# VH-VL binders against Mediator of RNA polymerase II transcription subunit 18 (MED18), part 38

Target 1, 219 residues: Mediator of RNA polymerase II transcription subunit 18 (MED18), of Arabidopsis thaliana (Mouse-ear cress) (q9sjz6)
Amino acid sequence: MSMECVVQGIIETQHVEALEILLQGLCGVQRERLRVHELCLRSGPNLGVVSSEVRLLCDLDQPEPTWTVKHVGGAMRGAGADQISVLVRNMIESKVSKNALRMFYALGYKLDHELLKVGFAFHFQRTAHISVSVSSVNKMPKVHAIDEAVPVTPGMQIVDVTAPATSENYSEVAAAVSSFCEFLAPLVHLSKPSISTGVVPTAAAAAASLMSDGGGTTL
Key: E = the ipSAE of ESMFold2; O = the ipSAE of OpenDDE; V2 = 0.75 times the mean of E and O plus 0.25 times the DockQ between their complexes.

## First folded at step 14 (VH-VL; framework fv_roconkibart)

Design u7 (from t4 with heavy chain S31T; at its last look DockQ between E and O 0.47; V2 from the best seeds 0.65)
Fold by ESMFold2, look of step 14:
Structure u7 (fold): chain C 219 residues (1-219), chain A 119 residues (1-119), chain B 112 residues (1-112)
Amino acid sequence: as target 1 above (219 residues)
Amino acid sequence: QVQLVQSGAEVKKPGASVKVSCKASGYTFKTYAMNWMRQAPGQGLEWMGWINTNTGYPKYADKFQGRVTFTLDTSISTAYMELSRLRSDDTAVYYCARDDFWSDYFDYWGQGTLVTVSS
Amino acid sequence: DVVMTQSPLSLPVTLGQPASISCRSSQSLVYEDGNTYLHWYLQKPGQSPQLLIYKVSNRDSGVPDRFSGSGSGTDFTLKISRVEAEDVGVYYCMQSTHVPYTFGQGTKLEIK
């Protein structure tokens, strides 16, 4: 079963350059530019008792845009999550064609929301394959109008740290992610993304959740 | 095929301890949690706690906190439950059962181990 | 602790007739992810419990389709559309939304 470990945080835009410099020093790899159109699709009631989430990602940082589907499943709970400082969830990712949106609509999915994420990422290995992204999250006034996108949370950016895991090694991956996140203090405080009814948080919802919870819980 | 095989029945005196084993086969041991339940004669089921086989971290129901210990030997895919300071009302069949880390239902159970505590 | 209350506690049924078992919880079993972690087990005479239904309404593999589960929030029902001889035993509901996990008292189904 394919899984990922996830933590998120927010940072003020004025501190993003400092975080980038810190990440360059910690990771020792070349920064990747990030410009992604993200479409979050939600299944209707006819696809199961509880809605499932699919995200279509269009990478706009290429001369020819490429498409990826990301199936985000449920998060670990109970014994699996007990005393684990990151969110562990099922996740499958595949390359797809630009026709994928039409296909998911035909299957009964509906567009829940869409975002444009702009920023940078680092991908490196430190006992696990860790990806860190720092991005502004933008919404479109009109459907698919990416050129008209405006910031959802002006002056703030989202920091995402993820690493792939398996059912056999997830505790080691979680420890590696947690250890890495400690190096990013005091610039950003990273914690489990909050879980909401039937879906994982969107980037905008994650920012709002972190702001309402005061940036995380210590217990 | 998934199988959980528990150690045999035991007769103990009040104040003693008992250690029940649960040997797993047919799946990757570290990918499912192990839970312990008990059932007194003619009574219903009672959850005692879990142990995460990936981390080794146990959790005990408050009723058993301080008297029960869950341990693992991952080299032989075996979970253990030890209950100390036994009383007559600890007479029960003790079960291990695995759960996935996601939905926390018990899809496979051991055959049960009768522990009898009598003077 | 969440108290799980089953009714009836004893259920004599004629072969081929339907059976219905109620399970109520002292608080909502809806978890923050929107799922309801309410499960049903059957303990046949002299055997370990076996899973029948997980998360309210999902049959475990190999469970006949005459078994069905329903309900929401605090009220749940297990139904057997046509009782067969192999269905005798004690039925338990269990919740795993809250820690500690708790079981109902059991419903003994027998053929009359």
Scores: ipSAE 0.685, ipTM 0.856, lowest interface PAE 1.1, mean pLDDT 88
Fold by OpenDDE, look of step 14:
Structure u7 (fold): chain C 219 residues (1-219), chain A 119 residues (1-119), chain B 112 residues (1-112)
Amino acid sequence: as target 1 above (219 residues)
Amino acid sequence: QVQLVQSGAEVKKPGASVKVSCKASGYTFKTYAMNWMRQAPGQGLEWMGWINTNTGYPKYADKFQGRVTFTLDTSISTAYMELSRLRSDDTAVYYCARDDFWSDYFDYWGQGTLVTVSS
Amino acid sequence: DVVMTQSPLSLPVTLGQPASISCRSSQSLVYEDGNTYLHWYLQKPGQSPQLLIYKVSNRDSGVPDRFSGSGSGTDFTLKISRVEAEDVGVYYCMQSTHVPYTFGQGTKLEIK
């Protein structure tokens, strides 16, 4: 089973340079540009299945933008999540054509919200392949109006720490992610993406919450 | 097919310990948590705790904390429950059951192990 | 701990008639993910418990459509539209939203 470990946090814009220096020092590599157009889709209520969503992501930094579909499954809980400080959830992704959105609409999915993330990323290879992204979250006043995107939370950026995992090694990957996050703790307020943490929602979560209240839109 | 096969009935004296095994087959052992319940004669079901078959981390109900130990032998897809300092009110049928880390319902149960504690 | 209260504790039923069992929790069973982890089990005489309904209203594989679950928050119901002889046993509600997991007292269904 394909999974991912996730930790998310927020950082003030004024401290982003310090974080970049730290991350560069940790991995010894240069940052990569990040410009991702993200469509979050929802279907009707899932009965008998854990909560999940479909995301379509377009990397805008490619000579020809490519789309990826990401199915984000439910988070492990109970025995699965006990004593683990990172979120472990089902996740599968695949590259898709530009017509993928139409397909999902035909399947009954609706657009929940649309985001543009702009920033940078670092990739670390240790016990696990850890990706760290630092980005501003932007919304579009009009659907697909990328050039008119405006910040949802000015002055703040979101930090995403992710690593792929499997049903067999997720505990090791989670430990690696947790250990890595300890280095970021002085600069970034990191938390397990769950209500139980008692931490203020991240910029992405806030953005999603604000945009989802408007209801689903079909294009 | 999925099966959970438990060890046979036990008769113990007060103060002794008992170790019940639960051998899993028909599925990937590390992808489902193992839970333990017990049922005293003529009584309802009581949750004792779980063990994560991947991490090895156990969680015990407060009632049994310090007296129960969950362990694993992943090489043979077997979970163990050891209860120490037995007393008469520990007489019960003990069950193992799996859950999938997400939904935490018990879709498959062992056949149960009767543990009798008597002087 | 979450207290699960079932009613009735004894349920004599005539074959072919409907049956209903109530289960109440001392606190909400809605988890942070929006799901409600309330489940129903049947323990037939001399057997291990078996899953009937999971997450309030989902029938497990092989469970007849005579069984249905409903409810929300703290109040839940298991219904049997037409009781059959094979339905005899003790029914348990269980919550796994909160640790420790807890069961109801059980409802013994018997044929009159």
Scores: ipSAE 0.744, ipTM 0.878, lowest interface PAE 0.6, mean pLDDT 92
ESMFold2 (binder alone), look of step 14: mean pLDDT 94; pTM 0.950

## First folded at step 16 (VH-VL; framework fv_roconkibart)

Design v1 (from r3 with heavy chain T53P; at its last look DockQ between E and O 0.55; V2 from the best seeds 0.69)
Fold by OpenDDE, look of step 16:
Structure v1 (fold): chain C 219 residues (1-219), chain A 119 residues (1-119), chain B 112 residues (1-112)
Amino acid sequence: as target 1 above (219 residues)
Amino acid sequence: QVQLVQSGAEVKKPGASVKVSCKASGYTFKSYAMNWMRQAPGQGLEWMGWINPNTGYPKYADKFQGRVTFTLDTSISTAYMELSRLRSDDTAVYYCARDDFWSDYFDYWGQGTLVTVSS
Amino acid sequence: DVVMTQSPLSLPVTLGQPASISCRSSQSLVYSDGNTYLHWYLQKPGQSPQLLIYKVSNRDSGVPDRFSGSGSGTDFTLKISRVEAEDVGVYYCMQSTHVPYTFGQGTKLEIK
């Protein structure tokens, strides 16, 4: 089973440079530019009893825009999540064509919200393949109006820490992510995305919550 | 096929301890939580807690906190439930059951272990 | 703790007739993810409990289609369209939305 470990946080814009420097030192890799148009889709009732979330991500920094679909499944709970500081959830991703949105609409998915994330990312291999992204979250006044995107939370940026995992190694991956996040703690308050924990959602999550028709989701 | 095989019936005196084993087979032991329930004679089911065989983290119902201990031997895919300071009202059939960390329903159960506490 | 209340506690049924069991929770069983973690088990005489329905309305593998679950929030129902002899036992609802997990009192289904 394909999974991911996720931790999220927010950082003040004024501290982003410091975080970048820290990440550069910790990761030992060069940062990558991040400019992603993200569409969050939700399944209609016809797609099953359990609602599923699909995210379509377009990397706008590529000469040819490439789309990736992320199917975000359920999160571990109960014994699977207890005493773990990292969210573990089902997630499958794949590259898709630019017409993927039409396909998903045809399948019965609906657009919940869209975002433009702009910033940078670090991808590095430790015990797990960890990705860290720092980005401003922007909304479009009109659907797909990327050029008119405006910040949802001025002065704040979202920090996402993710790592792929499986049913067999998620504990090790989670531990690795958690350990990594400890190094970021001086600059970023990172936490397990969860409504039940009372943790303040990330800027992206907050943005999503504000724009979502059906309520807030974790990004 | 998935099987949970529990240890045999136990007879204990009040104040003693009992340790029940649950050996799992037919699936990846670490991929499912092991839960423990009990059922007093003629009574309903009571959840005691769980242990995550992957992380080793247990969760105990408040009623049993301080008196019950969940342990593992992952090398033999076995979970253990130890209940100490036994009382007569601890007389029950004890069950282990697995859940998949996602939906937290119990799809497979052990055959149960009768623990009788009598003076 | 969430209190699960089943009714009736005793359910005598004639073979071939339908049966219905109610389960009410003291608080909503809707989790933050929007799912409702209400499950039904059957414990046949002298056996371990077995899963019948999970998440309100999903039949477990091998469970006959004469079994159905429904409900939302705090009110749930297990229905048997045509009771068979093999359906004799005690039925339990259980919630796993909230820790601690809790069971209903059980409903004893017997054949008249």
Scores: ipSAE 0.739, ipTM 0.890, lowest interface PAE 0.6, mean pLDDT 91
Fold by ESMFold2, look of step 16:
Structure v1 (fold): chain C 219 residues (1-219), chain A 119 residues (1-119), chain B 112 residues (1-112)
Amino acid sequence: as target 1 above (219 residues)
Amino acid sequence: QVQLVQSGAEVKKPGASVKVSCKASGYTFKSYAMNWMRQAPGQGLEWMGWINPNTGYPKYADKFQGRVTFTLDTSISTAYMELSRLRSDDTAVYYCARDDFWSDYFDYWGQGTLVTVSS
Amino acid sequence: DVVMTQSPLSLPVTLGQPASISCRSSQSLVYSDGNTYLHWYLQKPGQSPQLLIYKVSNRDSGVPDRFSGSGSGTDFTLKISRVEAEDVGVYYCMQSTHVPYTFGQGTKLEIK
């Protein structure tokens, strides 16, 4: 099965421009605009042995919105995760139609939450295919009311770093992600997301989790 | 067909060391962890630790820390367990077993290697 | 370390009758991801252990459906609906929720 390596952090909005400049210099590619409607679905009690999450992503930065499904499985543990500084998790991704939501409801999935992410991303390739995104995270007061979205944590943005991996190469991918993140340390601390079903449900919850994981700072 | 084949039985004196090999076949060696267990005669199973062929990192149960070393030769898909400063109560059958990185159960076991420690 | 306690330690059973083995852990085996990493192995006479059940209730490939696992938290049970001669051996529960991994003492199943 396909996997991904993941780390997350938060940054104050006032420092985002500096981070963008740093990323431009490090990545050597043009940034891409990010405007994504993200729907997080969770399996109900009657599905499978293991609770799982599905994320439906609608890219709104195009005149014709495109949809992607990510099926996010469990996180690596035990020997596989030992001494690995990133989260490694199962993940399957594919393009889908806008009607995929109805299909997942028919399969017994339920909407857990939805977000609108607005910001920018860099995608580059060297040792690994690394994606970095910096985005404000917004919630909808009513289901699917994108135009009414409000910031979850005003003044803060989420930094996500991900890279695809396989069971044969994941330690090399993890090392590449970790090495890359060291260059961002002046502006943002990146760490494993909290272990659960692999979901970060809201920006406030993500920020609280990252603040609780902020041990190891010295001064 | 997944198979783990271990080296043959050994007789050792107290204070010596023993090195047991475990040759894997039928699967991608780097995609699964290798665990080591032992079973004293007439007794139950005891976990000794793991080694991850993807990272090369071992982990040892505290009881064996400082006496056991896990190593790999990935070119021949083989894991090794070396136990030093042997005592008579180290007499046991030693097993290697494969686990996945997700659920951490042992789906395939080697045939076992009897190590006898006596003067 | 998590202590795994099996009962009974010796289990004589009449051929064709049911058998039940209990396994109790000193700590909850529910991991932060909601899964329970409790597994069962059978060691037949003169053989290496073999996997029977993983994650409480999932049979390994080729394991007959007369074997079933159940339980939650700290209390787990392995059941054999009809004991056959080939089921003779020592049954072990094992937890991998916590490091170090630990086994129960074993339950020796014999035909009366």
Scores: ipSAE 0.723, ipTM 0.871, lowest interface PAE 1.0, mean pLDDT 87
ESMFold2 (binder alone), look of step 16: mean pLDDT 93; pTM 0.950

Design v2 (from v1 with heavy chain N54D; at its last look DockQ between E and O 0.39; V2 from the best seeds 0.49)
Fold by OpenDDE, look of step 16:
Structure v2 (fold): chain C 219 residues (1-219), chain A 119 residues (1-119), chain B 112 residues (1-112)
Amino acid sequence: as target 1 above (219 residues)
Amino acid sequence: QVQLVQSGAEVKKPGASVKVSCKASGYTFKSYAMNWMRQAPGQGLEWMGWINPDTGYPKYADKFQGRVTFTLDTSISTAYMELSRLRSDDTAVYYCARDDFWSDYFDYWGQGTLVTVSS
Amino acid sequence: DVVMTQSPLSLPVTLGQPASISCRSSQSLVYSDGNTYLHWYLQKPGQSPQLLIYKVSNRDSGVPDRFSGSGSGTDFTLKISRVEAEDVGVYYCMQSTHVPYTFGQGTKLEIK
């Protein structure tokens, strides 16, 4: 089973440089530019009682935009997830064609919201392959109007820490992510995305919640 | 085959403590949560909480908070439930049961441990 | 806490006849992942509970096909198409969607 471990946080823009320096030191790798157009789709009632979330992500920094679909499944719950600081959830991703959106619409998915994330990311291998992204979250006044994107939360940026996992190693990956996040703690308050924890959602999550027709989602 | 073998029956006085063991075999102990339930005579089942044998984290039902303690001895694949400040209404058969973290249903149960609290 | 209400609490059945047990929850048992964590257990006389049905309608290994579970949201049903003598015991529904996990009162199935 394909999974991911996720931790999210918010950082003030004025501290982003410090975070970058810290990440550079910790990761020992160069940052990558991040400019991603993200579409969050929700399944209609015909696809199940509970709406499933699909994210289409387009990397705009590529010569030819490539789309990736992420099917965000359920989060680990119960004894397996309780009291751990990292969200473990089912997630499947795949590269898809630029016509993927039409396909999903045909399947009964609806656009919930869209975002433009701009910033940088670090990808590095430790116990797990950990990705850290720091990005501003922007909304488009008009659908797909990327050039007109405006910040949703000025002065704040979203920090996402993710790592792929499987049903066999998620505990180890989660531990690795948790340990890594401890190093970021001085600059970023990172937490497990969860509505039950009372934790303030990330800027992206907040943005999503504000723009979502059906309520807030965890990014 | 999967087996959960619990310790024998206990008779305790009010105010005392009881510690019930549950020894697991036939599967990877850390790969399943251990849950504890109890059943008073002639009554239904009551969930007490769980412990994650991998992380060691327990979760207790509010009713038992401060009175129950789940512990582990992973070296012998054994979970323990200790209930303190026993009362007469704690008289029950106590069960351990496993779940696989995701499904949160109990596919295997211990044989139960009768704990009798009487003055 | 989620209250699980079973009906009936006593179920006398003639051998070979069908049986049906209802279980209602005080709130929806649909989790965010789309699953419904409603399970059925049978506790035969003098034994530990045993899993019959998990997640509403899935039979556990070794459970005869005469057992079936159905329902959604807050209303669930366990059915036995043809009751056999070995089916005597107390049936419990349980939800594990919400913490704390909670059980129904139990339904005592007896042979008439």
Scores: ipSAE 0.461, ipTM 0.780, lowest interface PAE 1.0, mean pLDDT 90
Fold by ESMFold2, look of step 16:
Structure v2 (fold): chain C 219 residues (1-219), chain A 119 residues (1-119), chain B 112 residues (1-112)
Amino acid sequence: as target 1 above (219 residues)
Amino acid sequence: QVQLVQSGAEVKKPGASVKVSCKASGYTFKSYAMNWMRQAPGQGLEWMGWINPDTGYPKYADKFQGRVTFTLDTSISTAYMELSRLRSDDTAVYYCARDDFWSDYFDYWGQGTLVTVSS
Amino acid sequence: DVVMTQSPLSLPVTLGQPASISCRSSQSLVYSDGNTYLHWYLQKPGQSPQLLIYKVSNRDSGVPDRFSGSGSGTDFTLKISRVEAEDVGVYYCMQSTHVPYTFGQGTKLEIK
């Protein structure tokens, strides 16, 4: 089955250039520009049952925007998660047409929130295929008004590290992600994101963790 | 097709150890946790802990910490539970059962292994 | 540890009549993901426990429609709409929201 390993962290914008240089040296690949409109949808009135989360991702860094649907399932619990330093969750991802949003609305999904992510990413292979992105996260004052987007956490950016996994290799992938994250400490601290989501709960959780441990080095 | 087949009944004296095996078949062994439960005669079920066959990490209920050890032989899809310094109140049927790591319910159980501890 | 309390502990029932078993937890079984990890097992005489219901109300494969589960938070119920002879045994609720996993004391269902 399709899964992913996930960790997240937050970095002050003034340190992003240092992180980019470190990532260029570690990854050995060309960085990619990232400009993505992300729409988080939740299923309609499912009283007494678990709702599902769907994310529609529109890649704006192309002449013709492309769309991806990401169905995020449950996170591993119990023995599977015990002593594993990354979040392991079910995930299905596929390319879709521009009509996907209307289709999900027709199926009873509702827009929960939307974000514009702007920054850069690296996609590379070590012992596993790892994607790392560093982005400012922005919200829209009006629905779908991406040109009016404003930062959710001014002065901070989100670092996302993900790697695809299967039920047969997830512990190896988790170990590879954890090992990679050690190279990024102490510049950024990466940990499991929170399971509950809302407008931007992951950014708030990461910011709270970073603030409680103190800041980075500055002059 | 999923099967969990446990080793046979055992009679032990107080202070001895017992090692119960649980051989799995019909599924990918590393993809499911192995849990151990016991049931004293005429009593209810008690969770003893788990082991993750992919990582090898065990977890033991506090009551059994220091006396129980979970091990694996992944080459033959077999889990083991060893309980040491046996007491008469360890007399029970011991079960292995798998869970799927996501919802943590036990969908398949072994047939049970009676361990009798008597002086 | 979460204490699981079943009622009744002994349930004599007339063949073809409904039966209802209560299970109460000492703590909420709602996990941070919104799911409730409360499960029901049947142990028939001389057999291993078998899964009936997972996550409150989902029947396992091959479990007849006469079995249903309901409840929320700390209070849960297993119902059998028409008891058959094959339903005899001990019913256990179990929670896996919290570690350690804990079972109810069991409810022994017998035909009168």
Scores: ipSAE 0.588, ipTM 0.810, lowest interface PAE 1.5, mean pLDDT 87
ESMFold2 (binder alone), look of step 16: mean pLDDT 94; pTM 0.951

